# VHH binders against Phosphatase IMPL1, chloroplastic (IMPL1), part 34

Target 1, 311 residues: Phosphatase IMPL1, chloroplastic (IMPL1), of Arabidopsis thaliana (Mouse-ear cress) (q94f00)
Amino acid sequence: VLSEVSDQTRYPRIGAKTTGTISPAHLLEVVELAAKTGAEVVMEAVNKPRNITYKGLSDLVTDTDKASEAAILEVVKKNFSDHLILGEEGGIIGDSSSDYLWCIDPLDGTTNFAHGYPSFAVSVGVLYRGNPAAASVVEFVGGPMCWNTRTFSATAGGGALCNGQKIHVSKTDAVERALLITGFGYEHDDAWSTNMELFKEFTDVSRGVRRLGAAAVDMCHVALGIAESYWEYRLKPWDMAAGVLIVEEAGGAVTRMDGGKFSVFDRSVLVSNGVLHPKLLERIAPATENLKSKGIDFSLWFKPEDYHTEL
Short names: E, the ipSAE of ESMFold2; O, the ipSAE of OpenDDE; V2, 0.75 times the mean of E and O plus 0.25 times the DockQ between their complexes.

## First folded at step 21 (VHH; framework vhh_8h63_2)

Design ko1 (from ad3 with W52S K101S R102S W104S; at its last look DockQ between E and O 0.01; V2 from the best seeds 0.00; counts 0 for: pae E 13.7 > 2, placed apart)
Fold by ESMFold2, look of step 21:
Structure ko1 (fold): chain B 311 residues (1-311), chain A 118 residues (1-118)
Amino acid sequence: as target 1 above (311 residues)
Amino acid sequence: ELQLVESGGGLVQAGGSLTVSCAASGFTVSDQAMGWSRQAPGKERELVAYISSGGSTYYEDTVKGRFTISRDNAKNTLYLQMNSLKPEDTAMYYCARGPYSSDSPDYWGQGTQVTVSG
């Protein structure tokens, strides 16, 4: 809840300043419907057998991912026929002149989904001229014999909600009392190695660092106030677009891991409860600057070339 | 039966060009996101190029402008055209299926070796 949060963050806002020609309420309604519709597809699949062949499990993941994306696309196209869409499977679809870009991850946390481990989500964010305008994440919780969901949502300037109730980041003001989250990509390169060192260091000084396996879920947990921070290198726009707005609208801070102003098209992200952000950056930013000095570029990946932004 | 079979690797002089290909069976390449990863001697595997089912492409910064990923739906084959090759591009190149957003692809082949001399 922005109106009740102490004015303690000093980082640039990443959410859109306006939702353009579409009202915040209308955009929120459609983004929530899209995420929930995708999640209905995923829910149909969560009870299917997992003690099967590797090929059968791989097909289950692929089929679920594609069906969820198709369901989400149908909602978006029915409501906004000319909007631009960036989906993991379908790529770029729609009118290249649109100010609105939908970033869709129809199944965030596919390894967790494959194992039945309860940390995966459907993530839908819509950008206005490159900045998040509305977002929804439907998180799967509970696990085998106990599957359920909860729905996170936000509009720029409108606050963050979980299941219709306002949420806010934690007030934890010491790293030593913080629960932290990070993630690691498939590529075991210098960024991966650097993050392994960050993981070790923060485990030494915090209440713990989790590696849960779904970026959108991790960010929603920060927004809900049950964890204090999340960081990761080399994510894609559909991994981040919804979660970053939800954190910001819950009163949190969002930057690149070098401390710079975040864009959804960047390849590094640090989100936190705000209070801890400068302290986290004291260690994370120099590590990230070291990677950049080796020629590793963390900016502007997967931006559609015809999509106009104010970035 | 799901298979990815890479071919077209070989020895090439620095500054030269090479196309590697990946013949797929058991699925249609245009229906799924596909990628190329490489593993240099003594190093970990890294993603170099990616194409979504809708045709959107991504390239790792060190290959951007030099490599082009594409596919031929009639032949059910994924390609990587590699131009202006450098000794640093020497690696085993693997074709992979699956969304890049997961922490692993869901399938990859045996690879094809590309060696750049010079």
Scores: ipSAE 0.000, ipTM 0.351, lowest interface PAE 13.7, mean pLDDT 86
Fold by OpenDDE, look of step 21:
Structure ko1 (fold): chain B 311 residues (1-311), chain A 118 residues (1-118)
Amino acid sequence: as target 1 above (311 residues)
Amino acid sequence: ELQLVESGGGLVQAGGSLTVSCAASGFTVSDQAMGWSRQAPGKERELVAYISSGGSTYYEDTVKGRFTISRDNAKNTLYLQMNSLKPEDTAMYYCARGPYSSDSPDYWGQGTQVTVSG
């Protein structure tokens, strides 16, 4: 029986220690509004017919993605015109002199969305000097003929919420009783192969490993306590910024896959319920170190030039 | 046909050592995560140790430092070396392909009885 050790005792916290001149409540309000606004755009598109040509479907995804991001950006700019923005579609917008960086994924899980398969989300996070300060993820649940949403939110030090109710990670302390989640990128290289091996191994020892296809959703499921862990290589800041804060504030642990301190600009992430984190790292960390030894790049990426961070 | 055959169980005095073996057929041990579970009378089956296909190991807290899980690829056999045995280690020991709980095993052997006298 593993003793419940809080993330605070074993791993450095990744959440912002302060939000500067802007109150956490105000950041949260705008983050929630931004995510909601994007989600409304996605909801409008989710019921459109999908019996379209390949090109038509691709266009629907692209148009929805862009429209969602545009809607989110309007909310952010209206409230904070001087903040820096890193969006999946629009890239870097604003002045790098700002301490605040918004990380936006307007449609996480585009493949799922395209097929009408549940498990995609709108993800909005804001960093203060490189550390997550506030986050909101709107998850789409159900499926055709029964689409719905649930909203995850968090502020650094303020706890995690789902639909306004406090949530917590599970207390599962054995891998054999754990439901795990992972994801795969599109590049089938050494990192992909390594993760496939991890997928196989953990499938053998756990109750199962899910591959849902939306990083923000996966992390929120860990925060909600219905899964025990999620890991993935080569996620972008907009994929992770919101989810990692939500997990941490739900009582979970967040690290790199080598066990090191996590930044949203890292090329690996491991989140868990905390209690299982060491056990997971026993396998995941060596595999990750092996990749490093082979020369695979794990340097920080997508960090805006001249953006000040206290990492 | 998949098969797991455990052996090596027996009666041992407290503080003694014992090695149990699991001969696998129908698949390659090194390609799968393998584990040992045990079930004491009146208790649920519990995972004792496992080894991943990559060679990473896990041990239950009660056996850490005393038990060692290993495999011989040439013999396609899984082992559990048990040292400093205690009466509370008395149980039927089972080999598993994919070390699941008693409720969700991938594949189990027939088990081998280990009895530790005080």
Scores: ipSAE 0.006, ipTM 0.250, lowest interface PAE 12.4, mean pLDDT 91
ESMFold2 (binder alone), look of step 21: mean pLDDT 83; pTM 0.830

## First folded at step 22 (VHH; framework vhh_8h63_2)

Design af1 (from ae3 with A33S; at its last look DockQ between E and O 0.86; V2 from the best seeds 0.00; counts 0 for: pae E 2.1 > 2)
Fold by OpenDDE, look of step 22:
Structure af1 (fold): chain B 311 residues (1-311), chain A 118 residues (1-118)
Amino acid sequence: as target 1 above (311 residues)
Amino acid sequence: ELQLVESGGGLVQAGGSLTVSCAASGFTVSDESMGWSRQAPGKERELVAYIWSGGSTYYEDTVKGRFTISRDNAKNTLYLQMNSLKPEDTAMYYCARGPYKRDWPDYWGQGTQVTVSG
């Protein structure tokens, strides 16, 4: 497997330069264990009967989300009782004086999960002073009667792994040969409309644009080299913290959709195999700038109060 | 049978205070993440404040230090205490269960109008 290195001359790295007083190996061990533990909870629920009613499905999703997150939290707290946690369901837990912030999505792709449609994932990332330090994503693959998992993991500067094997982004250097991925939220606002236009444009000039429904999975597919890019507006830190590190460590590039330096607290993200990143930005950046010019907020959000960052 | 009903909106002078309420039925507010969003004339709906099921809160920078999101479990009601109101706070204020979730639909109330005169 040829090693690919991101073009650091073009885009600043987002991974943590250091893991502080905790070794990268130890952080990796705990994030992997945490994600695995959450995934076990999800696996137990994945084969449960689906209630056709909205309430029934909502309850299943909510219960699974909460149970997965609780299991993840237990692992994190057992190993690092003083670390700060930002979970999708449970919110902010711990002391903001910690340099470490765990960003947890216990079930990314809840709609897919609810319908038994692949794929969805458990996503666990840990930041050191605002920069991703270690990550693990457990992707659920297959479908009804054949569910399985694929585990992605990375440490800053340590490379990216899938099921323990080193992975790399693709070397595809032409958009017309690229498979792209994007996502949409439920709010039909200007960002949604803009992204729909981007979806249309890239559908026309690429081999296709997928809308898969799980941000962590989408990013891992880029890291795995089976897709060339993923972008989306209005994701939360727990949606992105793990996936962006995995992509970067796989040799890919990570930026805001305006081409600026990315933080997990940003309201836009673009990841790619690196080679295509400039070409993608030729279309994505102007569209994003247009939103900004209309007064759409792209400031940092969901950053815990008083959490120290070196962004 | 889920329902969110906002109330408490009205006209208030700049610098004044107002509390809007959101009465929930069909679910327990304390078991869910809840949020307040607002939509000003000619602008898009924006998140104002968020409270996770665990009780932690998030505020947009524009309202930090002025607004407080809270809930009363006994009344199954969500609140937004707004202090030091500004004309730019004028908007329809909406209550939501799990607002702005990527992978699951939100549930919204009908909104309550807040108008701040300069």
Scores: ipSAE 0.851, ipTM 0.927, lowest interface PAE 0.6, mean pLDDT 93
Fold by ESMFold2, look of step 22:
Structure af1 (fold): chain B 311 residues (1-311), chain A 118 residues (1-118)
Amino acid sequence: as target 1 above (311 residues)
Amino acid sequence: ELQLVESGGGLVQAGGSLTVSCAASGFTVSDESMGWSRQAPGKERELVAYIWSGGSTYYEDTVKGRFTISRDNAKNTLYLQMNSLKPEDTAMYYCARGPYKRDWPDYWGQGTQVTVSG
């Protein structure tokens, strides 16, 4: 129905058509507060010792994850007592009849956090009937002796912001001038092997491919216009819900890695500055179709069974 | 120190039931997300059932309604109850702490074989 957006390079929007009975401004206020409150917990932990036993480091990660999620949950429950929550640590809680589902990653980039490598974030996305309605990502930058944060946010139809300033994807229109980002899980399966080959191929033809270690951060860097694309297989809803809206609201494109319409419950994502999306899919989509032909399922993962959607 | 030991696999007829167990040491199962994954011959390992620390669960569609994940906190043990078994459920079944936790390594047991004959 939107004739002004009918373009061969445009892809179906993934953001909600409305924020429902809660205004965009109110949802934005709460999602930002939730992400910032989780980030305060993470900030308390960034300077704790890392030259310790592996058990001690693992406990630091676990304690920080749990405390960040608890802080985020308190904000959500105080403001919206009946909303459904899907948290990476605590799982599914709340009222399954709710139109709103909060997808929470209390610490995206856990290995980076453990090492003090400055690429990790708190990521909070709110879906309305299955589609992203509001999002905030609080990114940690600087590193040891220089830690700081910046806050990305978006509402469906409201644009994307970083520290209150409107942001937009880059205008880079050639892959050979693009800075790209991808990520890898720890399972060395066929999707991993395929993505290693994609990594090699794109390193051959672009300005470079980064493997930074935090999905929400990678997507925010695309939205900010300092990188042109990010892709990864086997992400979960809490990895993606916030970042995808922020990219879309910054003028970017969001699809599955086969080029199909993206849902937060899908198991692959390609985000880009939009203009490069078809060119990126020329390599990425066939590789993904090959994985699907082997019986690998990239659709609907970790969707709460009773949560009703308009997907 | 940390250890996951699966047991209870075996040969079972189609339509039958089987329970596999995973004894954990070095951590408390109720404090962690835990899962069962399986790897059939010639296929990738896939998550089958998942239980968060808070007790909520997730199942893959192919096993939903037939399989039940649970834990016994007194014995620090994770279970997978498998009912209405089919030949395509034949696989090595692995217990894991935090399987598919993207940004932190999983810990896996050694696996227990389940074979479902026609």
Scores: ipSAE 0.597, ipTM 0.838, lowest interface PAE 2.1, mean pLDDT 90
ESMFold2 (binder alone), look of step 22: mean pLDDT 83; pTM 0.829

Design af2 (from ad3 with A33G; at its last look DockQ between E and O 0.79; V2 from the best seeds 0.00; counts 0 for: pae E 2.3 > 2)
Fold by OpenDDE, look of step 22:
Structure af2 (fold): chain B 311 residues (1-311), chain A 118 residues (1-118)
Amino acid sequence: as target 1 above (311 residues)
Amino acid sequence: ELQLVESGGGLVQAGGSLTVSCAASGFTVSDQGMGWSRQAPGKERELVAYIWSGGSTYYEDTVKGRFTISRDNAKNTLYLQMNSLKPEDTAMYYCARGPYKRDWPDYWGQGTQVTVSG
């Protein structure tokens, strides 16, 4: 059973209250086009032979990332030449005086892509004064010999769509009936260890915890209602900007892992179907607070200098 | 075939300056995102500065205004200019290729020790 109701009484919304001088429809159109254009580049590369050497795979990933981002940037610049861009590969481009910041992950799930393992995605989000205004994620599904795509999109206040159809988070209200998702970075630090412990705990009390390897995809699965939650430390703005809006617009909840108000510039994220969010925080928040008490940095990061925000 | 070699570390007095270098081989530094991370005694490794392939930069708040990350394409070398050094900056400094990538292996150097005396 899917829910159409967002738990707006418990957690503050993160979506932009306004899109400024640009209409939501126009932002959505450009975001969708940008993500689609990037995805076309990735689709051309997805069936290329994989070199077993580290260098060969690295080159394929790097070339695909760069080409996808370049294609996305062309679309954004053609429509909004004065907007600020934060891309995973290209970095910061444009004038920080802009109220609009595009957060671009041209290939989320690079390890999966490199191995031909589903899933990975192109993720494009645009912020208005620091809050997500529009988003599109193109997920690659299937695998070798049967690759396909699924497109997620949302505008703040406009709902969430998958392949043009309205989607909603699940109504699951018990952790023991929930399928959960988490992710791990490559650094085996205290945050990694803490999350491993959370992984163990939630594996014990839920129907299972998946580690899929693509943050944007994971969030979209929550929005689609096929998973109940996703959390992870140390994601970047381009990893989260699109997915968090899609989840919220699907009726889900978005916070930091300590339960605080989320910004795309935070170093932790928890998304859920809303109903389970308090129960998840009973375990996740204390673990996160423990990290903070140890002096682990949870301050905002990768926010462009002088970019104006209303967070 | 890929290699990163850091150098330039040493002992410096508080308020002093130091430049550490990272010589790369097997790939072009300007084609990749490059970063400096540091690990202080009893602390975890943390990203200090990053330069995207496009040339834009990111700095940790604790080093903003004091540290500058740059690269010399002709020498295929990454630099970190550190000014107004503090005892808190004492750490092993590591050079890395692509430290942003969540699930893709980064390439790291062996590190160079920077010690700031109070």
Scores: ipSAE 0.788, ipTM 0.905, lowest interface PAE 0.6, mean pLDDT 93
Fold by ESMFold2, look of step 22:
Structure af2 (fold): chain B 311 residues (1-311), chain A 118 residues (1-118)
Amino acid sequence: as target 1 above (311 residues)
Amino acid sequence: ELQLVESGGGLVQAGGSLTVSCAASGFTVSDQGMGWSRQAPGKERELVAYIWSGGSTYYEDTVKGRFTISRDNAKNTLYLQMNSLKPEDTAMYYCARGPYKRDWPDYWGQGTQVTVSG
């Protein structure tokens, strides 16, 4: 029989033990400013035409990515000139000896952005020695003629907020009453096929599985308590760094999809309201172990080589 | 029209070196990040090297120190210099354009075969 303490500490925390020499308040202020500044660039782009050629639409996405990332970088470098940065568009820049690594996704949910479908975000997470220390996600909502944003944020040990208000995961304790979320990449490999079977199976058992199209948004919805879980294979550090801290600081659980301790550099993630995490792993972990038995590696992707971690 | 055409594959003895190329048309090779992936028979395609638009690089552990990704803007071409080749490097090598966006289409070349004899 499991003890009360073992249930309460079932999954290792993934957030940093400290924000280092930079106070939590200062780091939070800068990460929020960085994400909001990138989001201002994206907001300018949401009103541009979408009934254009495919090349024109692809260029809009690329130009918006680059401009959003540049705006985010200006904020980070102005405040912390020696920090290391891993940006989805521009790559690795900064001082490789820094304890701080900024993982930046300047536009999460690119197909949704291209269509004007209101589920995309700017996601900025900062790691301290490999563990998330502070995070902000600016989510776009409303859609054409009604665009707006809301801002999620967290610091390790400081809780999670949405627009300045504390948020918490849901208390839903049965999968049949849960709203679940997953996502799929464009590569139809074995991980993709496995996740299609998971999608099918969980659709039959829950209130439904959403395929919304923005990983950072999906995780923030779990943190907000309006969905119970999100999982996906083959994400990159910039997809996950902010959202995972926000879920954890909202009282949720974060693991790899095999149930192991999560690192931002892993290639799979399961987040949930915590209560449901073991039930979800009963199906998800064996599926993931089957993929690993076929030689598929789910660890340490896109980690900057010289970046020091406590992983 | 956007095209990526790999070339330079062939047969090479273990310990040897080889350069594969990816000629790009319809865009400038430095506009976005680009990468090399490989697929051995019966295996999944795996990323081996990546270069962001800003010029920084990433290598998978299995090729670090042996492979080098680079670009030549005058020829609009991406390269993969492969040194100290091993039989396990035998694969079809593909170049790709762009950062990997979740659910946004990326673009791949047709591949070039590299075979390393022991």
Scores: ipSAE 0.559, ipTM 0.813, lowest interface PAE 2.3, mean pLDDT 89
ESMFold2 (binder alone), look of step 22: mean pLDDT 84; pTM 0.841

Design af3 (from ae3 with T28K; at its last look DockQ between E and O 0.64; V2 from the best seeds 0.00; counts 0 for: pae E 2.01 > 2)
Fold by ESMFold2, look of step 22:
Formats: sequence, structure tokens, C-alpha cells
Structure af3 (fold): chain B 311 residues (1-311), chain A 118 residues (1-118)
Amino acid sequence: as target 1 above (311 residues)
Amino acid sequence: ELQLVESGGGLVQAGGSLTVSCAASGFKVSDEAMGWSRQAPGKERELVAYIWSGGSTYYEDTVKGRFTISRDNAKNTLYLQMNSLKPEDTAMYYCARGPYKRDWPDYWGQGTQVTVSG
């Protein structure tokens, strides 16, 4: 049986070594409050009708996104007035000399939210000098007539929690018994086509591959141990910052899809229960190298220009 | 109905400048993340410049210092000012509304051709 130390030394850890001058407990408290406050805004909107005009639905989504982000920003600014923020809706705000960067996705899984399909979340991660230090994801579950939430959280070195209880990735050690997850972007380009082939290949050798529609949710499902892996090309920092720490702190592995050391600013991610990571890379890494040989860039995306990192 | 209409493309000598514009309807450019992407012959479409609703911007390395994205909220129009143009900048330039959370881009115009001769 592989030890957790052996798995960690095989793939470099991605979480921060320290939370800096802010204690892990304090940073965790604020990141959870921020994510939960955004989720309160989203919860008010899940009860609104969806059988309306497309313009009315688009406005509902846009208004919800902006209100959730504004609520999250108020929590962060009240507690840390000079921290740097990268929000999916509002962009870069705050002091670029800060060691702390908050990566905020006020509504991950927008299409699912619009349809009332229960796989969407609020995702808040905070980096210390470029590495995840604390994270929270509030996942919406149940669906119409039955909406509820559960809260995932982690601090670097502090483990991962769901609703206050410690969680751990699965111990599944064969791809044939694995439940896998992936996602696809809007662009039907070479990365999309490559991932369609990966999807097809993995459906032949695993228990199944899900395409659920919310990256933060997918990664939390790996951390919870109910799925074994998640991969996707072309994600942005706010899609990944929280989920990757939660997976790592649950004992999982995190890399780029070429197997290299992951940064939140990279454009690909593979997370898994750790023991399956090398077997997944046997198919995923060569496919990714082929894309890179065509000139497709998977590194450094949407990093704020002056934000200091140790990457 | 959402609509993005690019204009202002044309033939420019290497080292020259050109501004392309994108008239938007069906939404306010100030409310959305917006971007310019380009597609050169034989290459895939690539993002070159991005502006969030809050006004902050992001540029790909190949255009940093040469291109500027901006918007005129009164005209509901997005701009890309391109300076120090190179033959490698030759491409169809597309205005894009940013992702509807995870999608990027979630809508494009038909594009405007920029050709840089040298």
C-alpha cells in the first residue's frame, strides 16, 4: 500500500508552505464566510422561475453573478482592505504589492444554474505568494424542490473539510473501478477535440466519465472520495484556485495535464486520488504534449502583472 | 438579441497603427468582460486582449505594450488600438463577449481582417 508521503514526493505539493502573517484559522474563517455570503445571494436566485424568455434568464444569471461577487468582495475588503483580488466578473482590484491574491468565482457552473441542474458552486481561493493558502467552495445540491448546500474548505497543511468533517480522497487503485470527471469549454478547437478523444477512451476503461459542468464541484467530488479524478483544459485561475487546494489537502494529487508542476495560472489541470495519477497520465500526458507541439500554450494565464509569486 | 459587429480592419504597413472597433447590441459592454481574439491563417483563434467590467485589462505576451483594449460606454463599443504592427499580426480579429462564467468566449462577431505587409 502506498503511503501519503510517497504520493506527495512523486508530485510536488501546490499549496503554500505558510499562510504568512495571517493565521491559518483566521484565513479559513474569512474564506468560508466569503464563500457562504456569495452562496446566500445564489440561493435567493435558485427559487426564481426559469421558464421565461432567454433575455430574462440571461439577466437573472448576470445579476446573480454580479451580486454574488459584490457580496464576496465586501467580506474580503472588510477583513483585509489591502489584499489583491482577481474576480471573474469585476477583474483585478486592490494592492498589487500584497502577498495575498483572492481568486473568486461567484458562480461556477453558470449553464447548470440557468437550467436548475444541481451542479454549481461559489468558489473562493486565496493564494499566498502564488500558492493556494486557503479555500472554500459552497456546492449547491438537490435541485428544484430540494435545494441545499454543503461547504468544502481547506488550509495549506490543515487538511480538507466538508461541513466541518475531515474528508479524504478514495483509495481506488484501478482505473477499471474508477469514476472519472471531465469538462469542455465553449471553443471547439484542438484541445476540445483531444479531450473528446480522451473522454471516449476513458469510457472504455473505467466505470464511467461524467461531464457535470462545474469545475469546483468536480474537484470537491474527488476530494470527497466519490470520484477518482477530474481533468480539463483551458480553465482560469478562479476556476481552479480553491478546488486544487481542497483536493491536495484531502490527500490527492494535482498536476498539469502534461504531468508538470501545477500553478493556479496554468491552463490545464489534472487532479486525482493520487494512486491513479500515473495511470491517468499515461493517456493524458501524451495527448497534451501533442497539443503543445501544435503551438497551443497551456501556461500562465490571467496572472495579475505585478503580483509577486514564488512560482 | 446579442450582436457584435467589428469594423476598421484593413491593409497596413509593418510598423504602422490601426484601430479596430466592435459595436455591441443587446447588452452593455460596461457590464461584461470583453475580449479581442484573432485567427491567423493555419492557426487557431487566440485571445489577445481582455477587459473586465471593472476596467482592468489583460494582454497576451505577443501583444503587450503594442495593443490597447478600451471601451466607450456611451457608444457601447469596444476598441483595440494596435501599434507597431508586425506581419505576424495579420489575422481576422474577433470581438468576443467573455465567458458566461466558464465559457470563453461566449459570443463572437464575424470579424474584421487586418493585414500587415512588410
Scores: ipSAE 0.579, ipTM 0.822, lowest interface PAE 2.0, mean pLDDT 90
Fold by OpenDDE, look of step 22:
Structure af3 (fold): chain B 311 residues (1-311), chain A 118 residues (1-118)
Amino acid sequence: as target 1 above (311 residues)
Amino acid sequence: ELQLVESGGGLVQAGGSLTVSCAASGFKVSDEAMGWSRQAPGKERELVAYIWSGGSTYYEDTVKGRFTISRDNAKNTLYLQMNSLKPEDTAMYYCARGPYKRDWPDYWGQGTQVTVSG
């Protein structure tokens, strides 16, 4: 892992400036426990047979998602009964008057999981007034006959950890020496087409662009310094809340794909090792602006109604 | 085995109301996240309203306060009540199970046409 490289002078920090009345250590403890608990559920399911009908496979995925989320919710509610929750499967739970919003993806990379292909993850982040305060991502690594996990964690201002060890983004300062990551959603719309063009362009000028299929994992790889950047359109808050904090605390940069200040409720995200961020935006920002000019919606989405934010 | 069938579309005057329905088979609408999307002429398909399995809802800003997504578990049917309709609401409306999921295919109906005259 390379030393920390940050571009905090160019891009605003997205992490929470404060955790309110709850200590950062306590939030971190609970978010780690929650992610771990969800991951245990996923681990029990990861070795189940995949040679079943489409419906059977779909059921396995759905059941695992729901069970993981339920386990995570139990941990969160046991510790913070009054906090607001936004889960991928269960939706919005709790009082919107809370300053704390938990964003939960109980199984990021469902296609990978379904096929037994690495990697996928459990992703848990908690926001304070709309800004990430603490995060934990449990990545599943290896594959059939050798499954293991790697745990990423961060608190705002506290640095990023992998398996309890401090991690940092890479120092790579040239795109031609960079390994990049991107993702694609299911909808083959203008955003998809635009990103395909970006994929092509960056494939030509970098060491390669990976399409791995798990947003939280991809961001953690940037934080770990084994990749230099990740970008994607149309992710949801639960896809991004944990990973973006982990990248920032590892010394990386986080913005919208137009270069603007990022919120977990945005419809685009670009994370990088910081030093490459301007170079990446030279291509990504114009492409994104073109989408906006066509009338594609980039307004905030999936923000709970009446949830107070300081964005 | 899985099926979604939309109905209830039609022509309505601006300011009017309309309810579209989506009858599901092969699964329970109460167990899944469901959503309505729409596609206007010359535009891309866009999410309109979303209901999680837990019952919470999400609305795009363009329809907040005017549209209501709901479900009848006994009938295994999803609904979209549309009030104060505008010409810009003219579109083909689609019902979906888990619309716009990143890593898992959505299941869509054939759609029902809603036309709002100015």
Scores: ipSAE 0.815, ipTM 0.914, lowest interface PAE 0.6, mean pLDDT 93
ESMFold2 (binder alone), look of step 22: mean pLDDT 82; pTM 0.821

